# VH-VL binders against Cytidylate kinase (cmk): the designs that were tried, part 3

Target 1, 230 residues: Cytidylate kinase (cmk), of Chloroflexus aggregans (b8ga54)
Amino acid sequence: MRVPQTIAIDGQSAAGKSTLGALLAEALGYLYFDTGVMYRALALAALRAGIDPDDEAALSELAHQLVIDVTQPTVADGRQYTVLVNGEDVTWAIRSPEVERIVSRAARFPSVRREMVRQQQLIGQRGRVVMVGRDIGTVVMPNADLKIYLQASLAERARRRAAELRSRNIDMPLEQIAAALAERDALDAHVSQPAADAIILVNDGLTPAEEVALVLNRFVYSEQALENGH

## First folded at step 20 (VH-VL)

Design j5 (from j1 with heavy chain L104Y)
Fold by OpenDDE, fold request of step 23:
Structure j5 (fold): chain C 230 residues (1-230), chain A 122 residues (1-122), chain B 115 residues (1-115)
Amino acid sequence: as target 1 above (230 residues)
Amino acid sequence: EVQLLESGGGLVQPGGSLRLSCAASGFTFSYYAMSWVRQAPGKGLEWVSSIYGSGGYTYYADSVKGRFTISRDNSKNTLYLQMNSLRAEDTAVYYCAKEGDWEYLYYGMDVWGQGTTVTVSS
Amino acid sequence: QAVLTQPASLSASPGASASLTCTLRSGINVGDYDIYWYQQKPGSPPQYLLRYKSDSDKQQGSGVPSRFSGSKDASANAGILLISGLQSEDEADYYCMIWDSSAVVFGGGTKLTVL
């Protein structure tokens, strides 16, 4: 079986999509990115242009005017990818608090999302890409060679998030984390469903390395089907 | 425009009480953790308290624990700091600061108010 | 003893580079911490500069020039704020910050004078 050229990864929040995506891409020598970075790029551009994140018409127009690209890292500064807006490297600029504050507002409009998806698809068409984000397997790359929906129990996801925070020396009650994740799940329940042809990968109890190895051995380098449910 | 505006500062006697307010605008207040940070005259920054979520989780510096209470009213986009049993060493400019949201709790305090002055003196 | 130690003052010439240090107490590894940096000018509230965990995990504050960058010195167990191409407007107090469980801890601050 031919190695998948396009890999779509969807899944629940805190399930480890980014980790899986990055490691898988690294193993394959593929481009990895979260589609969210493109929306952040749009938000950055909006801020620079003085466009209100609530102005749908202006944002839509801006989206159509921008050329947002994502490539392999071009600078060895720790980045996993390079994000370009009209040729300008904005990889780190999109991580500003100001962008974070408005990106969801700017990205909520269907007209904006349609254009962003179009540009995401252009990147996907290049092949050799692991794309993570929202509705990748259903909307962005409906014809992806491999579609993965990463799933983990709420308890596991909460524990993982808690561990992440602890690794940063932040103690947050597990119950609060779980509640937040549950709320997000509820919000996403109607908008982020697995593609019909996606493999459902339940990663409870798996380390990132084990998870990547499983995907590579069973779906990338093998014709064997992975049994769902771990 | 993202903005925090503190109020409620003033002169109080030792043992007195004061309630500070911080009015937030320009962002979804309820999504973010909020903190109070104070600065005594000519001194450095000292974290006072933080509140997360809807207000169910609060944290305090040891220096104010048991005396100060942080709270919030999301319907009013307002952060509060109830200060009881005030001491001379509580004299400072009190800043409210916006922290990260629930997804990025480890983000820094990216928005600060101008501060309100609390003076505890006989 | 303070968890975070900063030099009280530092002076540098315009155009030069200034390295501000934030030394963590012994027993804890700077590699495990996000180091936050804030700038405070006289008569103004602090402003968020940046967060640095690693080269792949960092955040630049909004409007903060790229000449401000974070790093770590493992040997010194310290966070570093590097200001390249120092400008007169950079004269300010600089505070580092970390999380410590359920608490936030600030350094004592460094007053940077631009000669």
Scores: ipSAE 0.319, ipTM 0.729, lowest interface PAE 1.3, mean pLDDT 91
Fold by ESMFold2, fold request of step 23:
Structure j5 (fold): chain C 230 residues (1-230), chain A 122 residues (1-122), chain B 115 residues (1-115)
Amino acid sequence: as target 1 above (230 residues)
Amino acid sequence: EVQLLESGGGLVQPGGSLRLSCAASGFTFSYYAMSWVRQAPGKGLEWVSSIYGSGGYTYYADSVKGRFTISRDNSKNTLYLQMNSLRAEDTAVYYCAKEGDWEYLYYGMDVWGQGTTVTVSS
Amino acid sequence: QAVLTQPASLSASPGASASLTCTLRSGINVGDYDIYWYQQKPGSPPQYLLRYKSDSDKQQGSGVPSRFSGSKDASANAGILLISGLQSEDEADYYCMIWDSSAVVFGGGTKLTVL
């Protein structure tokens, strides 16, 4: 059976794109990753090299020197994928607070972004991949076999964020969460737009299991999707 | 380098007011939650207040609710603590601390300033 | 009853291991909490060491060596900070912290003496 080989998932913050991406990849036996790990890997390498994250020339040079790869998990430690930098496993190191502190500064430079996108495109060319991000269907994999743009109502995203915070024993008023999400939407509007050929999936009222079953049945294994693949 | 620099401490009489400032540099200030934590002489750490997001989301310790107001100005990369109706028990070193992104909430207070001293005494 | 209880002091020999406990009050379960640990030396602000929720959900602080690790003892309702291979520089006050609903709570701190 011929199924989509490349799946791009973009969408709003807190819409559940990472959950959908991971479940789809599990169901298909595909590689899953959020492309933000590329910028975290660069940030880690910059910190280790003592490079100022505001120095565009030094960061761009570093980005061209690195080979960043993302593979299926190589260790059974709860990871969803393995991240390699020049062959070194950095999967957990890229999640440190010091990396998080600088990743947005490092990622803002167009020259850095162009090289990271180039390496993301090389990973996508291998096929059998689900990539999650903000511009996957428009920039990274413009020819992806299946493009999904996830949306959920502001109310539903606020409820999900509240549940996440409560799982950490943080009670934040729902109206304040909604306001924060709306503000994040405004900040992200210029870079998080659906591709023209993306399927817009509004997932209000769907459990993760229902959502993945819907996508598989309607957009991956449907007779229409299989005909487009062959 | 990430730096947090507190100012505005000093000696004040009970019932008085002070405004603490924390100048931040070396990171994208608007992405990160910020906190105030205090430490009375010879005592442990006491969380005072946190501000999440773009300034609309605040938490306060019960001991300061109604008297202290946390705020931030993202255009100036500055965190504030307005302290009113000060009491002797508010005497402490006040630390500014950077927290993780509220969206992920996993990182704790990973960078601290050196503190500014508030002494409330008649 | 205090939300978090830490022993006031602990002594251990150089090269040995120290196990610092952070006990949650009855009525809340350590399994539901992220446990954060901080080190503070005299005259300095606290420094973040690590966060532990589970073996697959944890975070090491920047530059914190792997000889510092977190765990939990469910039967004691406690978070644990393990420091192996103790060095003289590890002598400090150690605080645990949790989010408890709408508040951040620190433990009272443990003074670790390396002698």
Scores: ipSAE 0.190, ipTM 0.632, lowest interface PAE 5.3, mean pLDDT 86

## First folded at step 22 (VH-VL)

Design q4 (from p22 with heavy chain L104Y)
Fold by ESMFold2, last read:
Structure q4 (fold): chain C 230 residues (1-230), chain A 122 residues (1-122), chain B 115 residues (1-115)
Amino acid sequence: as target 1 above (230 residues)
Amino acid sequence: EVQLLESGGGLVQPGGSLRLSCAASGFTFRYYAMSWVRQAPGKGLEWVSSIYGSGGYTYYADSVKGRFTISRDNSKNTLYLQMNSLRAEDTAVYYCAKEGDWEYLYYGMDVWGQGTTVTVSS
Amino acid sequence: QAVLTQPASLSASPGASASLTCTLRSGINVGDYDIYWYQQKPGSPPQYLLRYKSDSDKQQGSGVPSRFSGSKDASANAGILLISGLQSEDEADYYCMIWDSSAVVFGGGTKLTVL
């Protein structure tokens, strides 16, 4: 009987996927990463090679040439994980605004996404991993031991985002934040669907600590979870 | 790739008006907050105005409130600054700047245009 | 008191380090702010260097070398831009910036001379 070795977390924007994923991985001693990291690594490599982000053939070839790995932190500089591209540590370089601006262009091509998913699957096969994204339980790890789909009301997600901005001394009207989240939901609607075997977790009214404890107690360490994992 | 191109600067008399434009390309314009920042000759940077989201939320420096109006046309990927009741102290290079995604305002002003010069003089 | 105060000038030798300060006024605490840094060379628009909130919450600008880094000095109520391994191309004006509620505020700028 075994604790889940692969955990997939999908859900709506600002529902708290990354917070839950990082906290679960910390509690279990697992690798944590959001799969957007893979596309940021590709975007960085494309920029360095002078490849047009709209050139599917060149991007697909580049994707097949790259070995992108994500590991536990190798440097004590506040990182949550280390990202390697062909062995080079690019953990901070992939977070630049230039990369952010082109990542969606580089990631849109099915041939590019297919190769990135293949590399994500290789990382997942090592086990002891929490992957966060929007299609992890349906596409990347369809056989993950535990699948969670996070939901929260638009109002709750807007309040959480407003609190985050206020903690940075940015005041923005709640209705503007809600409008922004609704626009993001519309962009993601066709890819952000729960897997049929996902646990739907509505986290309105839960703190991150309460959410982690719920998941651990009910779905990781419960007698039922251990029985189903033999 | 990402480009911001300001236009509409020139010489005006005190009390006059100008309309600045900033043509944007290379990104999905409607998703990003946009700002105007100015720099008087030999001086530092001064934030002028920002516009967020679909254009419903605007913010102004105290020095320009009631005189300047920021707006955007997302169908034309263009940012505007209508400047009325101009004063000599409004003389500056005016930069258009792109902020982070309207969801992630705290990413800073990461792309700037080359600027357009406004001179307010009798 | 100005919201952000920067020294007007700073000189440092090639290969050495420069530590540029951005001091917040009394009544606000540097720990609560993202500190943004910009470099401006003569005749050019500013360029984004980095943002620093904490060691776990920071961002390097596109193509900005790792020898540029941010930090904070809580006792001085200041943001810090550290430039190590100084090169002649680093000679420029450097501005800090914060969001202050519904406004953006720039510091007065520091002219860095590499001699």
Scores: ipSAE 0.315, ipTM 0.700, lowest interface PAE 3.8, mean pLDDT 87
Fold by OpenDDE, last read:
Structure q4 (fold): chain C 230 residues (1-230), chain A 122 residues (1-122), chain B 115 residues (1-115)
Amino acid sequence: as target 1 above (230 residues)
Amino acid sequence: EVQLLESGGGLVQPGGSLRLSCAASGFTFRYYAMSWVRQAPGKGLEWVSSIYGSGGYTYYADSVKGRFTISRDNSKNTLYLQMNSLRAEDTAVYYCAKEGDWEYLYYGMDVWGQGTTVTVSS
Amino acid sequence: QAVLTQPASLSASPGASASLTCTLRSGINVGDYDIYWYQQKPGSPPQYLLRYKSDSDKQQGSGVPSRFSGSKDASANAGILLISGLQSEDEADYYCMIWDSSAVVFGGGTKLTVL
């Protein structure tokens, strides 16, 4: 029996990819991160350099000049990972509202994405990693030992989002949340497809703990799963 | 550049009406919740009203319920506040503020306008 | 409706640290709330400083120095804004804020004077 060294998690928005990824990584002692943090790092660097998020040429050049790395937590301040840009710890800086506002614009260019993927792949090659994000199983780690595509019904995802907001004392209509999620699904539908060898995991009705247990017992530690290439 | 610019403030008699506008630029306006916050002379901040996303959901402080109406025109990237039955205690600088989007709704009011002054006096 | 209580004023010397408190009324647990902080200088609109839920769940405003940090005092049921290495430009009014269902609630504000 061999434990998967590289785990790719894709899936729908608000399906719980980050939660699953973090818990799996914790259980296995692996690095966890969402590839989105690297794009945020780029956006942060762009802001600092005064580069327009609509300037493809400048962003592409910047991306090639940056060394973006993600490691296990280096400081015990509650972080799940450490994000470095040219050796500088930017773990919390990338969470600024300004970065969040422009990251999608900065990340939309193919040339930028190619470079980000390259750097993501370098991290993947280290092994012992759970990587969450977009097109992980197809583009970033096409040879990942285990690929998971996480699915949940729109209703379930809306409920989960609503619960998250309520936990922060924000009361929002469920139907509005559902509408927003549906819109995002429509935008991502043509690009967010599971890898052919990915396990489709529907997590409706499952707690995070149950979901993690299922993955560990059925796919990570299962002889049958290993024999089938999962 | 992300920017909010308020307009429409002025002097009005008690019982009168005003309509404030807030022009937004530099971000995808329709995705973000927007709020009005006011500040009476020499006083603190008071939340007035909020409107969320594209669904038209609105919320109001008890002090303005039934008198004020918040709305938005996403095609014009503009936020509005219709103020009716104005009272002396409504005198304040009125700020429009950008909040989070649907994914990060719990983000703070990270962008503020310069404010527009409303004075209610006989 | 939730009530947030802030001291009216606080004074500290340049280079020192200032701790601003935002006390939630009894009956609600500060651990359940995101505490938002804003800075306002005379003649200017408020500026977003940071959001603090926990050490693992926090956000720094754009361009806000790291010497501004958030925390909580569970025993006091209060949010805390810590400003280290005080500078003259830190003299301002500081407001805390929370969500309360579908409403936003501000504290009364604290005037910080840098001596």
Scores: ipSAE 0.456, ipTM 0.778, lowest interface PAE 1.0, mean pLDDT 92
Fold by OpenDDE, look of step 22:
Structure q4 (fold): chain C 230 residues (1-230), chain A 122 residues (1-122), chain B 115 residues (1-115)
Amino acid sequence: as target 1 above (230 residues)
Amino acid sequence: EVQLLESGGGLVQPGGSLRLSCAASGFTFRYYAMSWVRQAPGKGLEWVSSIYGSGGYTYYADSVKGRFTISRDNSKNTLYLQMNSLRAEDTAVYYCAKEGDWEYLYYGMDVWGQGTTVTVSS
Amino acid sequence: QAVLTQPASLSASPGASASLTCTLRSGINVGDYDIYWYQQKPGSPPQYLLRYKSDSDKQQGSGVPSRFSGSKDASANAGILLISGLQSEDEADYYCMIWDSSAVVFGGGTKLTVL
């Protein structure tokens, strides 16, 4: 039996891609790579350089100048990965609220995204990676050994969000959460499409552990599952 | 630049009413929860109210329930606090604070205004 | 409703480390809560410092030096703000905060004096 060396996870917003990715990577001893950290790293660098998030030319130039690397955790401080920018560990620095506020603006430019994708591909080529993000199976790793598209109903996503909120001791009605999620989805306007060779995983009613078990047993360790990955 | 600017504070008699406003700029206002926090002279911080989403989720401290109403106008990027039946103990600097958005809920109140002073006195 | 207890004051020397505690009462477990920390200097609004749930789930405020870090003491049922390499500019009031049943709860605050 062949174990996929590269695993791409795409899916709907709030479907649990990051959770699945992280757990799957852990189970396999692979690098968990959320491609979002690349854009966060860029945003951080932009902030440090005083570059306007709306300045496409400057951001593009910056993107080409940066060497962003993502590796398995190098420090046992709870991190899931190490993010390096030009050799500097910025793993936690990219988590600042200031970065969060501008990352979407900085990341919207095609020229920037092309460069980020290039660098993401370099990391993917190393193998033994579970990559999570947008258009992973179609753009970033079109030749991934296993492609998963995670899907969940709005109701399920609302329940999961509710659980997240409860973990912060916030109690909100599911209907309102769903409405908020739907509104956000509508505003974002882009629905990720699964790769043609992606396995569609509907995770309604599944716990994260069950999802991982399902993927491992059915798609990672079975020959039949591998046939669906290519 | 992210900025919050409170207004509407002033002197009011007990039993009176006052409406505070908070003008937000520099971020997508509608995506974020907003809160009011007050601080009496020489005292600590006291949470007053929070609003999430388009306004369907509102929370209040027990001390202000039934008297205060939090609301927002996303078209104006403005947060409001309607204060009725004011009491002497409501005297404080009232801060407007931005919280996290629906997708990233982990930032607490990461932006604060300069505050507006409310004095309730006979 | 949860109650957060903070020492009224704490003094430390420049260059030293200060540990500010936020003790949770009312039978709630600190492990279940995100602990938020704020700094307030005289005449200024509070400033967000950081959020700490666990080592794998934490956030640092924008522009907040790395010498500010969060942790928990399960035995004491307390959140901890650690300030290493104390600077004179760190003299301020520090507040912890949690969400509890859709309500925000602040600690009483600790006045940190840098001697």
Scores: ipSAE 0.124, ipTM 0.699, lowest interface PAE 2.9, mean pLDDT 90
Fold by ESMFold2, fold request of step 23:
Order: C-alpha cells, then structure tokens, then sequence
Structure q4 (fold): chain C 230 residues (1-230), chain A 122 residues (1-122), chain B 115 residues (1-115)
C-alpha cells in the first residue's frame, strides 16, 4: 500500500487541525475524529452516574468500565462521526454545555488519560483513520504512517478565529482573541510537542482547500514523495 | 456548579446612582464574557451591556450609553454595573448572565442569576 | 420593523406540538445567524434552551429535553423552536435572541399556554 492508512494531526490551538482532518478524511473515505471526544464521553458517563469529576479513583474505574467507540456517521444529521458509549449513541449528548464545563477536570488525571489513550489506540489499529489531537503522533499512534504538526502564526490564528465569529455575527476584538490564544499556547506547551518524524506544516496564507490539496499531493502518495525528495 | 448572585438593587430617585454586583463561582471567570440583561415589570428581556476578556472591551445598548458602566474584577470573580443618571424607565429586574467561552461565544448566555430589583421613582 | 418579531401568545394542548417563530426583519437573513432560545417561568430567571445555526451546527442546553428542538424557515426568514409532547410545565415565556455584531437583540417573547 502506498497510501497512508493512519494519519496523525497534532498542532497549535486554532491552527485548523479539525478542518484539515475532516477534509482529508472525507477525501480518503477515512474515519475522522478529534480525540477530545473520548474525554467528553467519559464526562457524560460520569455526570449520569453522579460521579464527582474531581474523584480520580471513581473516574478511573468508570473509564475502565466503558467501551467508547467512534465510527463513520450512522445518521445523516450533520455529524462528522458517531460516538458510542457501551453501544449507546451519544454523539450529540457529549457536546452539551454541562459536559464542556467539566471535561477538562475529568481529563487531567494521568490514570484516566492512560485508559483513554488505550482505547484510542484500539480505534487507530483498525486503520483508515485520521486522528486529531495534541499527542497523537507521539503517544496514541507513534507509528502512524503520516504525522502532521500544524502551525500558524498567532496573528493568523487570531484572524481565523475572528472570521469564524464574524460568520456568526459576533464581533470580538482581535487583541482579546490573540491574548486568549497566547494563554492557551502557554498552558498547552507541556502537553503538545511535534513527534520527531512529524512533517511541520506552517499554513499561514493557505486556504483549507489549498492545504488539503497540498497534503494529498505531497504527503499522502508515497511514490510521489519518494521521487521528489526522499 | 455555576452560580451567579446579583446584589445592590434598591429604590432610588431619578437622577440617582446605584452599583450592581454579580458574584460568580463554579467556573474560570476570566475566560467568559459577562452580560447584564434587564426586564421591566410586565415586559420582555432587554440586553443592557456586555464585557469581554480581561475587562478591556465593553458594549452597551443605546438606551444606557453614557450613563452605565460595566466592569469586572477577575481577581474577585465579580461583575459590576455602575448606573448613573437613573430614569424611571430603568426600573427593572437586572440579571447577570454568563456568556459563552472567549473562543466560542456562540454557546449563548447559558447561566443566569436570580436578578436584583432596581426601582427608580419620584 | 423590530429586528426580531415573535407572536405575543400561543396555545396548544397537552401532548401536542408547539411551533414558536422568531422572524428577522427585512435586510438580514436568518441563514447567517445563530438563533438562541430561552425559557422563562413566572418568578424565575430565563433558562437557556438551545442554539440553532444549521442541522450540523447546533447545541442543546444542559438538561434540556430532546423534545425541544430548533430549525429555520428560510422562506419566512424565521427561526423556529419546536416543542413536542407538550407538558404543563412547558407553559412559560419563550424568547429568541441573536448576536448582531457587538450587540445582543432579544425578541419580544411568546407566552405559551398549555390547555
């Protein structure tokens, strides 16, 4: 096979990881997901069980009891993937504000992360997957066929975030957006680092369509890459 | 659990001043835009003011511009509304509301306080 | 013309469905907006129900039953709140809201009575 079967996308917040991942998976017919859904699924299960999101022992036990699966969409309702918890479709339930409020608290425990990573690895082993996150190429799929670390300047990320908000008729000052992104970068510096064998893609000045075309033409077809530079 | 608790309402003469406070808990206050929304007796909801980020950016309804000042103290998890030159039409219940994340404002005003009553009467 | 127009009242029977409309004025298009819905019961603050932009871009408020859903009617330039399986507890005032650049705009509200 010349086409990568496993693709890991890591990178900076607001650099466009989810957009690239979703479009690339669509072009290849692959499963796409952001690994954050695993932690949202755990958070939902914890809320339903009345488990305190600060109780590491209870959360770790719950994580080991759950079977979390991510598949191609099973319903034509605009979802990018289907999330199952013990066979129950929770795709939309994990996106509630209540889940969003507690997911970071539940996800901070190393014991929880280890079990979630193990389940992510099982999904990755099926192949034909684009997985997006912060430690995919280093921890979840260290042997992924293609690893991309996506970067964009702070100014570019702030402008993209502002454009997203403006498309919803929300006008947030660029200075506030940039400050928030810089704070996020500082918090994330201890978690997200490029894998040694990752391709560093700086996407300043690229549209999503141009970025996808670049990745497909340069990095997905191994024969072409071998002829051009390897 | 997220809680917002307003205080500082009361009876005041036209032309007077009041300062409302909103004590916030259960979330990282500095990450969220905050709003004041009021409701006059027997009437609907009216947005008053919003404040984004670390307090540097503020927005006001036309009906209160120049008279009201929204502010926040992120070290005390407290939102304020300074109301000057009060008029009879400012009589309302004033609600404090938490807007969406500083990145994802489109989550709406998902938590509201119980409100504090301001009565402006001669 | 007000930016958002809601009918003042609506009534429906228990177990039926209610369809509450939020019509945007001429000059702006409902397709470009997130439509937010809030419920307010007597003596209580408003409660966030849901946000609807499109079928692929929506959010249910915390603890809000799935019988509450959002949609849009592009030909009427309106956001729609659908409440199915009406219960007596659904009797309340319902407000729509949009972000309009740097301002927030509420509709006038609809009083839903369940008879």
Amino acid sequence: as target 1 above (230 residues)
Amino acid sequence: EVQLLESGGGLVQPGGSLRLSCAASGFTFRYYAMSWVRQAPGKGLEWVSSIYGSGGYTYYADSVKGRFTISRDNSKNTLYLQMNSLRAEDTAVYYCAKEGDWEYLYYGMDVWGQGTTVTVSS
Amino acid sequence: QAVLTQPASLSASPGASASLTCTLRSGINVGDYDIYWYQQKPGSPPQYLLRYKSDSDKQQGSGVPSRFSGSKDASANAGILLISGLQSEDEADYYCMIWDSSAVVFGGGTKLTVL
Scores: ipSAE 0.304, ipTM 0.678, lowest interface PAE 3.9, mean pLDDT 87

